# Designs tried in a protein design chat: VHH binders against F-box/kelch-repeat protein At1g67480. Part 7

Target 1, 376 residues: F-box/kelch-repeat protein At1g67480, of Arabidopsis thaliana (Mouse-ear cress) (q9cag8)
Amino acid sequence: MQAFALSGKKRIVNHGMCFSKGNLDLGSRLSENFMDDPLIPGLPDDVAKQCLALVPRARFPSMGSVCKKWRFVVQSKEFITVRRLAGMLEEWLYVLTMNAGGKDNRWEVMDCLGQKLSSLPPMPGPAKTGFKVVVVDGKLLVIAGCCMINGSLVASADVYQYDTCLNSWSRLADLEVARYDFACAEVNGHVYVVGGHGVDGESLSSAEVYDPETCTWTFIESLRRPRWGCFASAFNGKLYVMGGRSNFTIGNSKLLDVYNTQCGSWHGSKNGLTMVTAHVEVGKKLFCIDWKNHRKMSVFNAEDETWEVVALPLSGSSRAGFQFGKLSGKLLLFSSQEETGQCTLLYDPDASPGTQWKTSEIKLSGSCVCSVTITA
Short names: E, the ipSAE of ESMFold2; O, the ipSAE of OpenDDE; V2, 0.75 times the mean of E and O plus 0.25 times the DockQ between their complexes.

## First folded at step 1 (VHH)

Design s09 (framework vhh_surovatamig_d1)
Fold by ESMFold2-Fast, scan of step 1:
Structure s09 (fold): chain B 376 residues (1-376), chain A 126 residues (1-126)
Amino acid sequence: as target 1 above (376 residues)
Amino acid sequence: EVQLVESGGGLVQPGGSLRLSCAASGFTFSDYAMSWVRQAPGKGLEWVATISGSGGSTDYVDSVKGRFTISRDNAKKSLYLQMNSLRAEDTAVYYCAKDLSEYYDSSTGEYEFDYRGQGTLVTVSS
């Protein structure tokens, strides 16, 4: 295992997890001599990596199929750094869409101009709801959730990772506590999960953090009160948990629970937002659509913990299903209308007042369940 | 005026039991979920258990599940916490707390509950 480590006990997530699961492809990597074999004959490895960095992102799965040494390079954090220095980073939008019947879910991929690319291979495991998605180290994680098994709702602890460079799924370490409808966000390279419903449908106060370097989940200090249906956002090394409720409140909670990742403690206030149906973080702001006011966005500024309201340029009396995305520093609002189908709006927070909203040419093949942006 | 008065704390040996009581006044007791929260020496507040207004639903922090039982008597306007198999780590001041209502007033000033009492000290030591 040290042959693939940077130093001592450091581990590469994909190598550690694949090896523990008896991955034949990973096993054969142990026989490779990375010291003597050049990446490209006639070139030093550092120069070869610079040359590989100039290849368009869409070619990475093909590059990874050339040999295991190239596969190792395209999966690495170092390669993202080399591509950044070369000015070659590409931002792609990944949108999970559902058909009108609610039975088929698929990931659609779009480039930084909103042009459709190839879809992802299907997600592993049974169809789940109440799961969360997050991006860490250029990888997409699909965490936990619940499914219907033999007429009973069952909470899952399963964690799956999509490798954007290899176009493949793998399984990571399970959560310590199975959960659904929980809060999830990435803070400084670590993934936090908080609250939700457990195995017996109980409200959870427990929280866990995933370290990609060790490939392990560990408990952190629990919430002071259990909550489910909540969501999280990350700002300045802190985890902000808002929304949701417990089985003991009449409605949704205005509690804002803030976890400081440096000192490992929770702090809180009543400065949260109730009944949030869609949210997205752009820059230092959190944009929310609430259930009661679906024609306005509530915008949280994490620097001073203040709220403002932004009007949506939408008309009509019927409610629409809303979900957010982000691309090129701009907010995307996906709307599904029963009568007219899909509509996508683009919001530029840096544009002059009154010119922030525009119609986007992006058309989804179904209703948006969730979205993430991945830069590689 | 909301008042919560805790009692029943004391010194017990590891493995022992205590029953805490809380007498409530100044509000319609059966309309509110009630909680027990604790504060260990030098630590912040930790939620321990909650019971719904009707008493039909209960919830517990993982470290006390199977050991602690929360209950209430709405006729007597009283909340209880039965603590069994006590451990040194259970040493704390225990507070009875009135849970948050759906309606939030920015003037409440309390973080996770509308009101708590003065507390009762539980010390688990040999």
Scores: ipSAE 0.000, ipTM 0.264, lowest interface PAE 10.5, mean pLDDT 79

Design s10 (framework vhh_surovatamig_d1; at its last look DockQ between E and O 0.02; V2 from the best seeds 0.00; counts 0 for: pae E 14.8 > 2, framework grips, placed apart)
Fold by ESMFold2-Fast, scan of step 1:
Structure s10 (fold): chain B 376 residues (1-376), chain A 120 residues (1-120)
Amino acid sequence: as target 1 above (376 residues)
Amino acid sequence: EVQLVESGGGLVQPGGSLRLSCAASGFTFSSYAMSWVRQAPGKGLEWVATISYSGSSTDYVDSVKGRFTISRDNAKKSLYLQMNSLRAEDTAVYYCARGEDEFWSGYDYRGQGTLVTVSS
């Protein structure tokens, strides 16, 4: 944890190792630095970090260009902690949108007020489906998925990281097992991937965890049952896996598989939800859009493992599908309808009954594929 | 009419082996995952093993892993359970069930069961 703060350490980066180890793209074949000089002349490093923390997040790429030591500071999770203590954290919404042709995907960024900031640079690698996105240590990860190559569906193990401080993509270590349509969530600073379809389209029971500090994937105990099309959420240091199917069964599962990250074991119950088109975690609740009835949200309370239903404020015979965004503790529902006259819905879970729904002024440049919120 | 008929149970000594069979009729056998579940005297039902409809995937309760092998013959509409290194705690009535572990989609019990007694 304090290794970056310790001066005199040799740091080696080259392009091959950057991609294989998940190191950031530093634009050189081999870079070495020794952290000896102070961050700001005349100030202790802790005081210097407090000063740097007062700079608006949008200026971090420029700050990172000053010197390698400042670059490593603004990219660190320790810096996020310093900014939190200074009251300077900024919450930005990242939305992956697809154009009307369904083939050009772009990441768009909005601030906490929903104002559009920028689009990300293009993600490296081929276009994929069945991938998962997650945030860990203030970084956006895009994990695995599948693509069509010469008429065949090919499962991928590749992992890409977007660093908001550098405004750049880098490649992390590949998964041990290529997979798509799997469950993924961050738990206590680690990223878990569970199940999915493998290389031959088989249902997977294997699970892996990514440690950002070692930049490695390691296997954890496998699920008792293989499953694909499942989804995951994290509560109280535990990973909750719901939904999906198996090559063992024709139907969808109500199975809830819970992984305890402290003792490293799975437990099961039948208190899960079978199929959802979208899900998002807010506090200790998991909000799901039901596949069978997209005029309602099914809400899971992790504290008592109970479900409740929230009706969507839709009129007539609307066939709208929705994707979630999360901003300022509130849910954004982006409609999959034709676009003309469509509005984004805003749901405030903390508002009084009858006042939870409002219309949002947030506009997307295309259909929402997925979204993540990054606080840094 | 869905029918599952188990056979192959009997008395066996600890460390011995038995092969259970299940003959299925009245449904498209190759379209269903199949399971073996057991009930020990005075206990509830316990899932033992499941095999996918294609036979490509198998799963077992931890206590039988490495000892039991589930298999199927879709042409013969038959399900099998090869039980090796049997223990006294394996004593139970074994049922052939259509579908999976109770934690997934559930399953139907249509067989009469076959008794396995592991005793010296």
Scores: ipSAE 0.007, ipTM 0.302, lowest interface PAE 9.2, mean pLDDT 79
Fold by OpenDDE, look of step 4:
Structure s10 (fold): chain B 376 residues (1-376), chain A 120 residues (1-120)
Amino acid sequence: as target 1 above (376 residues)
Amino acid sequence: EVQLVESGGGLVQPGGSLRLSCAASGFTFSSYAMSWVRQAPGKGLEWVATISYSGSSTDYVDSVKGRFTISRDNAKKSLYLQMNSLRAEDTAVYYCARGEDEFWSGYDYRGQGTLVTVSS
């Protein structure tokens, strides 16, 4: 009587959590009806906008709370233009900082004087790495990245926007292709994303552009070769993609890929940098720190496409990582390492030779992950 | 001195096959991507194929995809191009080049070339 042990294969019903696409139709079609009401009673709307433009930036959240129409105006690209014309633009520095434990990232905000302002609301979504930040129309975008899930890096297509005027986060349209360690830059009001690693860690050649007006990502011409770890900068309506790695070259690529946004085509040059760990655009110059040389920064002049080298006034170990910021036309150098006590350095490109570097009073609460400067 | 010496060219009928070889010397061959480029009579230099330094990745011009295969032997410091299903339009001097075609940046070194003639 041979007892046939029926090995009951427990069908692990993978309950696919149907995350219901909650239509965060956060595109609240502002009912056309509120647009008929005057922005300020007794004033033409253009005059009213001018009046609102005179309000300090720190009060914009309060303004947005007055009514839907005020909120609409304050968050609009037009409002920045009105403020520009009024001479009321304020430049603020936003810095993502990491605490000593590496578990708590928060955005810090500073005014043009380096005075610390209130912190941003917590950034939505999971903690990610390999994401990029970019500013478009006075808004901060946090784009894609990856997170570790069950020992594997999982690429994200998530895009979050912080409205600096309303002090609020929102989710934008996802990228067409999830990616991390890609190049990103704003060019003429559009956000370009190029290369990186995909969902399976594959190297990507694909590039996408975001149009804030249509709230859509679209593919553009792909890179000739996949590349990851690259960065992008924008000059004169062109997108410059530098650094990073490819499967074809040992180490970092020296290839400079340039995208002409007018003709929609890529061209390449050998005049790129390799192994850039930090970069920032100040005026018409691109400042870069190379991994191999932490005591110098490379400066690209987009006008003549030349490079110069500027020494960093740093003493000690060359292993210290740095990140850049910018404020009021000056370059800020932040330490990326937890070494308590490193002063923020300021570089003034317009200062006399030998006097360009100064100590900044800007103090971060942690190591700088990234920074952006937003004018509104 | 960097040297690249191509061989294996010749006359072949349409639909035929050739294997080009390039012997490299004077540099660390395994550290560089390598490419084949060609120049047809009266035409400019055209990129044909590139292989990564390790040989793990390859890239081809569209006109040769599925017909040509680039390969390398780093131990022998040799680059190869297997050309199948040859066409009249493939007639060119084929050059071994060091580096990858970085769009318009050109190649730092190339050989003297080997002539491939595809004719009935």
Scores: ipSAE 0.152, ipTM 0.623, lowest interface PAE 2.6, mean pLDDT 85
Fold by ESMFold2, look of step 2:
Structure s10 (fold): chain B 376 residues (1-376), chain A 120 residues (1-120)
Amino acid sequence: as target 1 above (376 residues)
Amino acid sequence: EVQLVESGGGLVQPGGSLRLSCAASGFTFSSYAMSWVRQAPGKGLEWVATISYSGSSTDYVDSVKGRFTISRDNAKKSLYLQMNSLRAEDTAVYYCARGEDEFWSGYDYRGQGTLVTVSS
C-alpha cells in the first residue's frame, strides 16, 4: 500500500475510487453502481451538472464530501467542460513560499484579483529541494527532488498530487529514476521529466513520461548527453529543454533539445538559452530571466523559434532577482531578494508599448519558490 | 582574439598512428569543451570527438571508437587526438573546434585544419 491519507492503491484506484485487490473487472462494476442514483433528486443528471457548475470553486471540497457520485462528478473532466461552457471557470494562482530560514514552506492560493483564498495542507514527506511542480488534468503534482538524510544528499523518486476535490495530498507512482534539478513539463495531458542528478549525484540523460490514465511512468528516448539544472517548456506537442549544465558545458551553451512527442525522438540545435533564474510560458511564448542579466527578459516564440528581448523597468543598478507567476494572460514578477521595498511587477504582453508594466498589490508571506496557475 | 592552431598531420600508411595537436589562445581554455571535426575530400564536415572542459568525459563518433583518443592539457592550453589503426577512410582535414555539441553547426570557433592522408 501507499502512504497514510492516500486515496487508493496504485493501478487499482483512479480519482480516489477503491476496488477489490484481486479483480479489476469486479471493481469496475462496483465503481459504476453509484452512477445509477440521480445526482439531484427530481432533476436529470445533465441539468444537475449545469446547476453544480454554477457553484464557486472554493466549495469543491464540500461538494465532493456529499456522496460518492458528487465526488466522482466534481473530479471528472466532463465537469470542467460544463463549467467552461457556463462561463464559470476560475483561475487560481498557487505560490509555494519559503520563510527566511529556508526550512518552512507553504502553498498560498489567490484568485485572479490577487485575493488570498486559503493555503493548502502541508506537503507530505520530508522537506526537499530540487523538485519540480506541474499541473496536469487540473491537479498539482510535486515531483521528486532531494533531501539531506544522515549527512548524505538523497535523491527522491516520490510523486505527490494535490486533489482539489479532497483538499488533500496523495502519493502517485514513483519515478523509475530518482532525480533532482531536472526539467519537467506537461505536454498534451502527459508529464515529462528529463535529466537532472540521480541517487549518487550522477548526471542523468534519462527521461520519463507519466500517463495519468494508466498511472504509470515509462522511459522515453534518453538525451544523447546528460543535462541538469535545466528547464522545459511545451509548445504544439513538443517538449523544449534548455538551460543548465553538463560535464561538457559550464552553463555557457545555448543547446536546445526538442522532443517530438508524436514521433518519440529528440532533435538538437544551438537556438536555446544558457542558464536562467526564472521562466514561464504565456500563450505561445516563453519568458526567461538570464542568470547573468536580471534587467531583461529573453522571450522565445515557439512558432518561428526566434528570440527577442524585453527590458525590465528597473531603476539604477538594481540587482533584483525574480520568480514568475502568471495570471489572466499576464506575468507576475516576484522579487527573490528579501528587500521589502521592491514591489511585485506585472507585465501585460498584449498592452501597447509604454503601458505594459504596472506594480501589483499581490503580497507573499515569504520568498517565492515556484508557482502554478490552475483553472477549474 | 580566439586562436586555434592545428598541427601533426601528414602521410601515414594504413594501420599506422598519428597524433594531432591544437594550441589554443585568446580565451579561458579550461572553461570550454573541445572537439575534433574532419572533412574528407569531397564530403561534408563530420564530428569526430569531444572532450569535456575538465577532461573527465569524452565522446566519439562510432567509426573511430577504440582507435582514437581525445585528450587535453589545460595547463598547456592544448588539445590532442591520438589516432591509431588508421584506415584510408580517415583521410581528411582535421579541425580543432571550441564547442561541446556533436551538431557541427553549433561550434563557435574552429582552426585552420591539418591534413591527414592515409595511403597504402
Scores: ipSAE 0.014, ipTM 0.477, lowest interface PAE 6.2, mean pLDDT 81
ESMFold2 (binder alone), look of step 2: mean pLDDT 83; pTM 0.853
OpenDDE, look of step 2: ipSAE 0.125; ipTM 0.610
ESMFold2, look of step 4: ipSAE 0.000; ipTM 0.181
ESMFold2 (binder alone), look of step 4: mean pLDDT 84; pTM 0.851

Design s11 (framework vhh_surovatamig_d1)
Fold by ESMFold2-Fast, scan of step 1:
Structure s11 (fold): chain B 376 residues (1-376), chain A 121 residues (1-121)
Amino acid sequence: as target 1 above (376 residues)
Amino acid sequence: EVQLVESGGGLVQPGGSLRLSCAASGFTFSDYYMSWVRQAPGKGLEWVATISGSGSTTDYVDSVKGRFTISRDNAKKSLYLQMNSLRAEDTAVYYCTTEWDYSGEGYYDYRGQGTLVTVSS
């Protein structure tokens, strides 16, 4: 319900950025917002932004601490556009790692060459599982999930945003429906969440879309059937939902649900995968590690909706402990095995046949839970 | 060993009612979502209704909303489908299914032999 979402939520918008009440000192921020002051004395603001765009990304938190006007510029999506036009965009890899105890989860950061940079400050709120991560407008979103409270699973609607330019966390609008083990992807600047398990462990058919410009979640057309443990990928303005569990046909259960964001409707086919343990999209292709075929990578081509297979160069492989990343148009496969330890493989789709796989120098501090690439 | 046994099907006139039952054994019934699916003559399997392990939430295919009610009795390890205002297009074999495996093929890892529902004049 839209009226339900607006009730009890207060928002502020500055330079296109939205903030929920209680995440920032909104009163102080508003009263000190000096619109008439120049960004840099003696320069028009457009020229000043071009000058600021030339600074290396690692300096952005320091720039954001100079004054409120610089902070607002650095965190804006418009600044990413200015940096793109200046040829200054930097691609960084963010990996959530877990140590052997399962209790020390942290975000590690690497540059486009795989050199270690930093760790993120701790994520606010209680530790969760079944959450999803996505990047929109150069920001990392960590959405929903569940936690154990007094022996019971509690589904969450919390949404947190990490601003890579400020190196800080903030809270965004909550989902309309608390959920975990759901599908999530960004399509044309909007974030979609589909299905999952709700507050009573029920299977969900509902779906919601987040608009960063309005800072609101809105329901979209529901799936015809509830679905959980699924994942999503985005191609050509469409959302592709695959995998997981569904109360659908037994005879051909490879359900693929496709949402067309242009016309706002769902279409179904039977060209999906049932069991996927890791996935990543690069260009017009979705790369999956299939539970049944741990020695091969299943590759979906969104243009013609066909599947192909690519061999994995794995020795004594298990299905557990594999996760994908992407960097510089190439795939990273993170592997944690008892005999070999932590290792990273690099797949270059543009390399000559038989030479696509290489060992990467990237070495994680623990097993990979998930990863995202942020360009800013 | 997981076992699901459906019963309650039969011949009924349009506008009539039937109550289907499913007796479950071999697993912790209250931990699992349970569903009813059906197969009309010459057609594929279609999902009809689902109920959460606690019984607090239910969902239905649009064509049966307001006519069918899914329920469960966890103490008796039984699943039910109350079917009202039956139509000719509801004619099918109805199956009780689980919705819990991550290990298997497809979206159901167990189903019973089914119970036939025939809606005719």
Scores: ipSAE 0.000, ipTM 0.207, lowest interface PAE 12.2, mean pLDDT 78

Design s12 (framework vhh_surovatamig_d1)
Fold by ESMFold2-Fast, scan of step 1:
Structure s12 (fold): chain B 376 residues (1-376), chain A 125 residues (1-125)
Amino acid sequence: as target 1 above (376 residues)
Amino acid sequence: EVQLVESGGGLVQPGGSLRLSCAASGFTFSSYAMSWVRQAPGKGLEWVATISGSGGSTDYVDSVKGRFTISRDNAKKSLYLQMNSLRAEDTAVYYCAKDQEGYSYGEWDSSFDYRGQGTLVTVSS
């Protein structure tokens, strides 16, 4: 709760859900109904939650529409824990695709076998670029970015949440500082945003953390140097920020800024990567496609902070747009080439050398903008 | 197949302004960072400015910061460079360049592809 004063955006939190003061009545009625009626007649609520946990994930929106108590249960972080203990967690891949005209962006959903399930409802608000996506507490957040308003580029502070159990979007607290082309990652249940461009396109050193329990953004220690176009990954309670541009890293600099979430301090090194077109975390490794060398992946091992290189099995001579996905402990590499169209490669880090790459049956409706995996 | 066509160059007095345009075709324009690079008489290529595929991020060589503005229109597949407060040192052939992917740091190297034919800018009294 200490974050409330720093955010300037005060929200009332009831059982991990964020309500404005105007929504207090709804929260109170949910709590009263929870206490008055059992979840399932004849069963204690903890046993009833175990029974609900056995339902396939595709039924969550229907389950949430039965009554306010079931809606409350399926929205909760506790329900994910109950499903984990029951061995019922399902891993779904969410991919934001852009059509050939660049004007129709859609979220597509696939199950753990790569079978297409559905598309999400349209994202609220104006169309934006330079935004970041992250998953926290089983929910998809789309953060900030910029848009053209009346012929001018405007940085946004808007934050939207997609709730997979409700199949709906809602608005969360705005960032304290509007920003685009910034670094973003989730660390131990909190969302960090670092750097980017602010209002009027200035380079930012400021950083903020979102606490889902308080529904507020709070400033953390700023970077020593502003940077934009950077990216972030999270390992062992630490935030690793690499890439981008600053006054100290013009050219081929390998600046790595590491934030320790326990100590609340930044440490710098030159053991980072200069630029990447795509990155993804799997286990304790960060997989990157180098911006200048599209034939190789650079792989960072967070345990010993060493780099290794993995060759890409690319055919043809043209450069391709690359984005990663992850599914069932494996990497998906989405690529689009002008002459060959969209294709998907699968990388299995546990396969024997020389057999790690396969062609995937997964085909996207357009170019991959970004992807996230949600387990619930 | 990739084509870049620059226009808008000309003779201008010191302190004047010019707007350069580049029409792109043969690739997914919005997926690539685009740059302006220049070559002064008897000199090598110099990177001037870069804009990200989304248009959200821009970067400039120090000598043009505050004077030049790079922009793009992804619907029209066009790149622009608004040049204000022009100096004699800005005299060069200006090229529209397709970057490989992502952001350009402003370090000129062989990463720039599919450079167009160029447009001449002459700043003299």
Scores: ipSAE 0.000, ipTM 0.185, lowest interface PAE 13.1, mean pLDDT 78

Design v01 (framework vhh_vobarilizumab_d1)
Fold by ESMFold2-Fast, scan of step 1:
Structure v01 (fold): chain B 376 residues (1-376), chain A 122 residues (1-122)
Amino acid sequence: as target 1 above (376 residues)
Amino acid sequence: EVQLVESGGGLVQPGGSLRLSCAASGFTFSSYAMAWYRQAPGKGRELVAGIYSGGSTSYADSVKGRFTISRDNAKNTLYLQMNSLRPEDTAVYYCARDYDFWSGYEDAFDIWGQGTLVTVSS
């Protein structure tokens, strides 16, 4: 079973009905034509998929333009599995940058060596802030946020998807509740959004999950306390929510809210961080930059729920704006300092002490807003 | 030299509106979180609204739905649109630069403006 989003429209392909009708003696002409055409003439479809899997990722838009069957193949999560078995997976880094004038946000794409490949088409809709980005089934989602309309701040429920095979944006189902400054993470193929600020600027406790198979958002159990300015990470089928506040009089919470996706319930503890300006998940660990201690990373190990601290090899006296990326199992730290300008550091968590940090040749054209890694 | 200059304050009738501006110079404005604080006569300084470098915003409960904070990184300017003003909004409004305005401590900010007076009275 496969779910595909095309040109802002939801389509569930191979839910069985159209294809199964084509297997019947009384099948429709459209279903018969679909059933009659092989992916590659003279080859069974499973062998044809193996042949298609050998094509470089950069050719996927061209491959998808051949016919509808090829398009559905290259967009499928099953095709990622076929490419993995063929040893053909490619890891690309997608970075959203803001130019020096602060006006233009653009997505830049880099290969596994950090070499620039391309820029994405502009995102549709009005410019937004407080949105979240996530990757599910090899696709980039940009979720919700807020914008200024006629001088008023308006919370959005809009969800946009970038399809790497079509090289285009489409619109998915809206959230049930418009929100910004919420927590977001992917857990076992589903996208979770938690908390934030709503339409009237109220602090939210509601949470929703997106199922790519059905292309729908559904509510899950709400947080016990409203929370905004928080963030999320996923480990072992669980969603970890940290940081944020309920209102201005209550400081940043050390509360850790954990959602168990199997039993559908929240658990709370005080084992979270309070002031986090940037975070990234690499393997079983969550790396955080603490606002009050910008020369250190706080690292959460999800296996034993312990924290450790790692020093940052920074120079200069100016406070830096930080954002993370990950590439080839290593952590990228994008830094924009007032005096020194932009630089990129590479951290290898598996390297021996004294060899973990090095400078990266990756140089962004602007300040990093956020980044994601897509392997396909 | 790093400088923040507020403007737009004045006398207004209850229910009226004002727009405050803060012109920033001497630093990379787009890299910093910015906030509006106010200090009413006989009270301590309180956070009114804040905006992170990425554009995410937050408001004190007393001003939600009435005030809107925004920024123009191309003009290095921070704004506060104040609607449905009340006598209790009377205060000196300060523009501030910081990385995290969720703290209630003054020393969390490294640069402050001179302030602009807002008086709401009949």
Scores: ipSAE 0.000, ipTM 0.225, lowest interface PAE 15.0, mean pLDDT 78

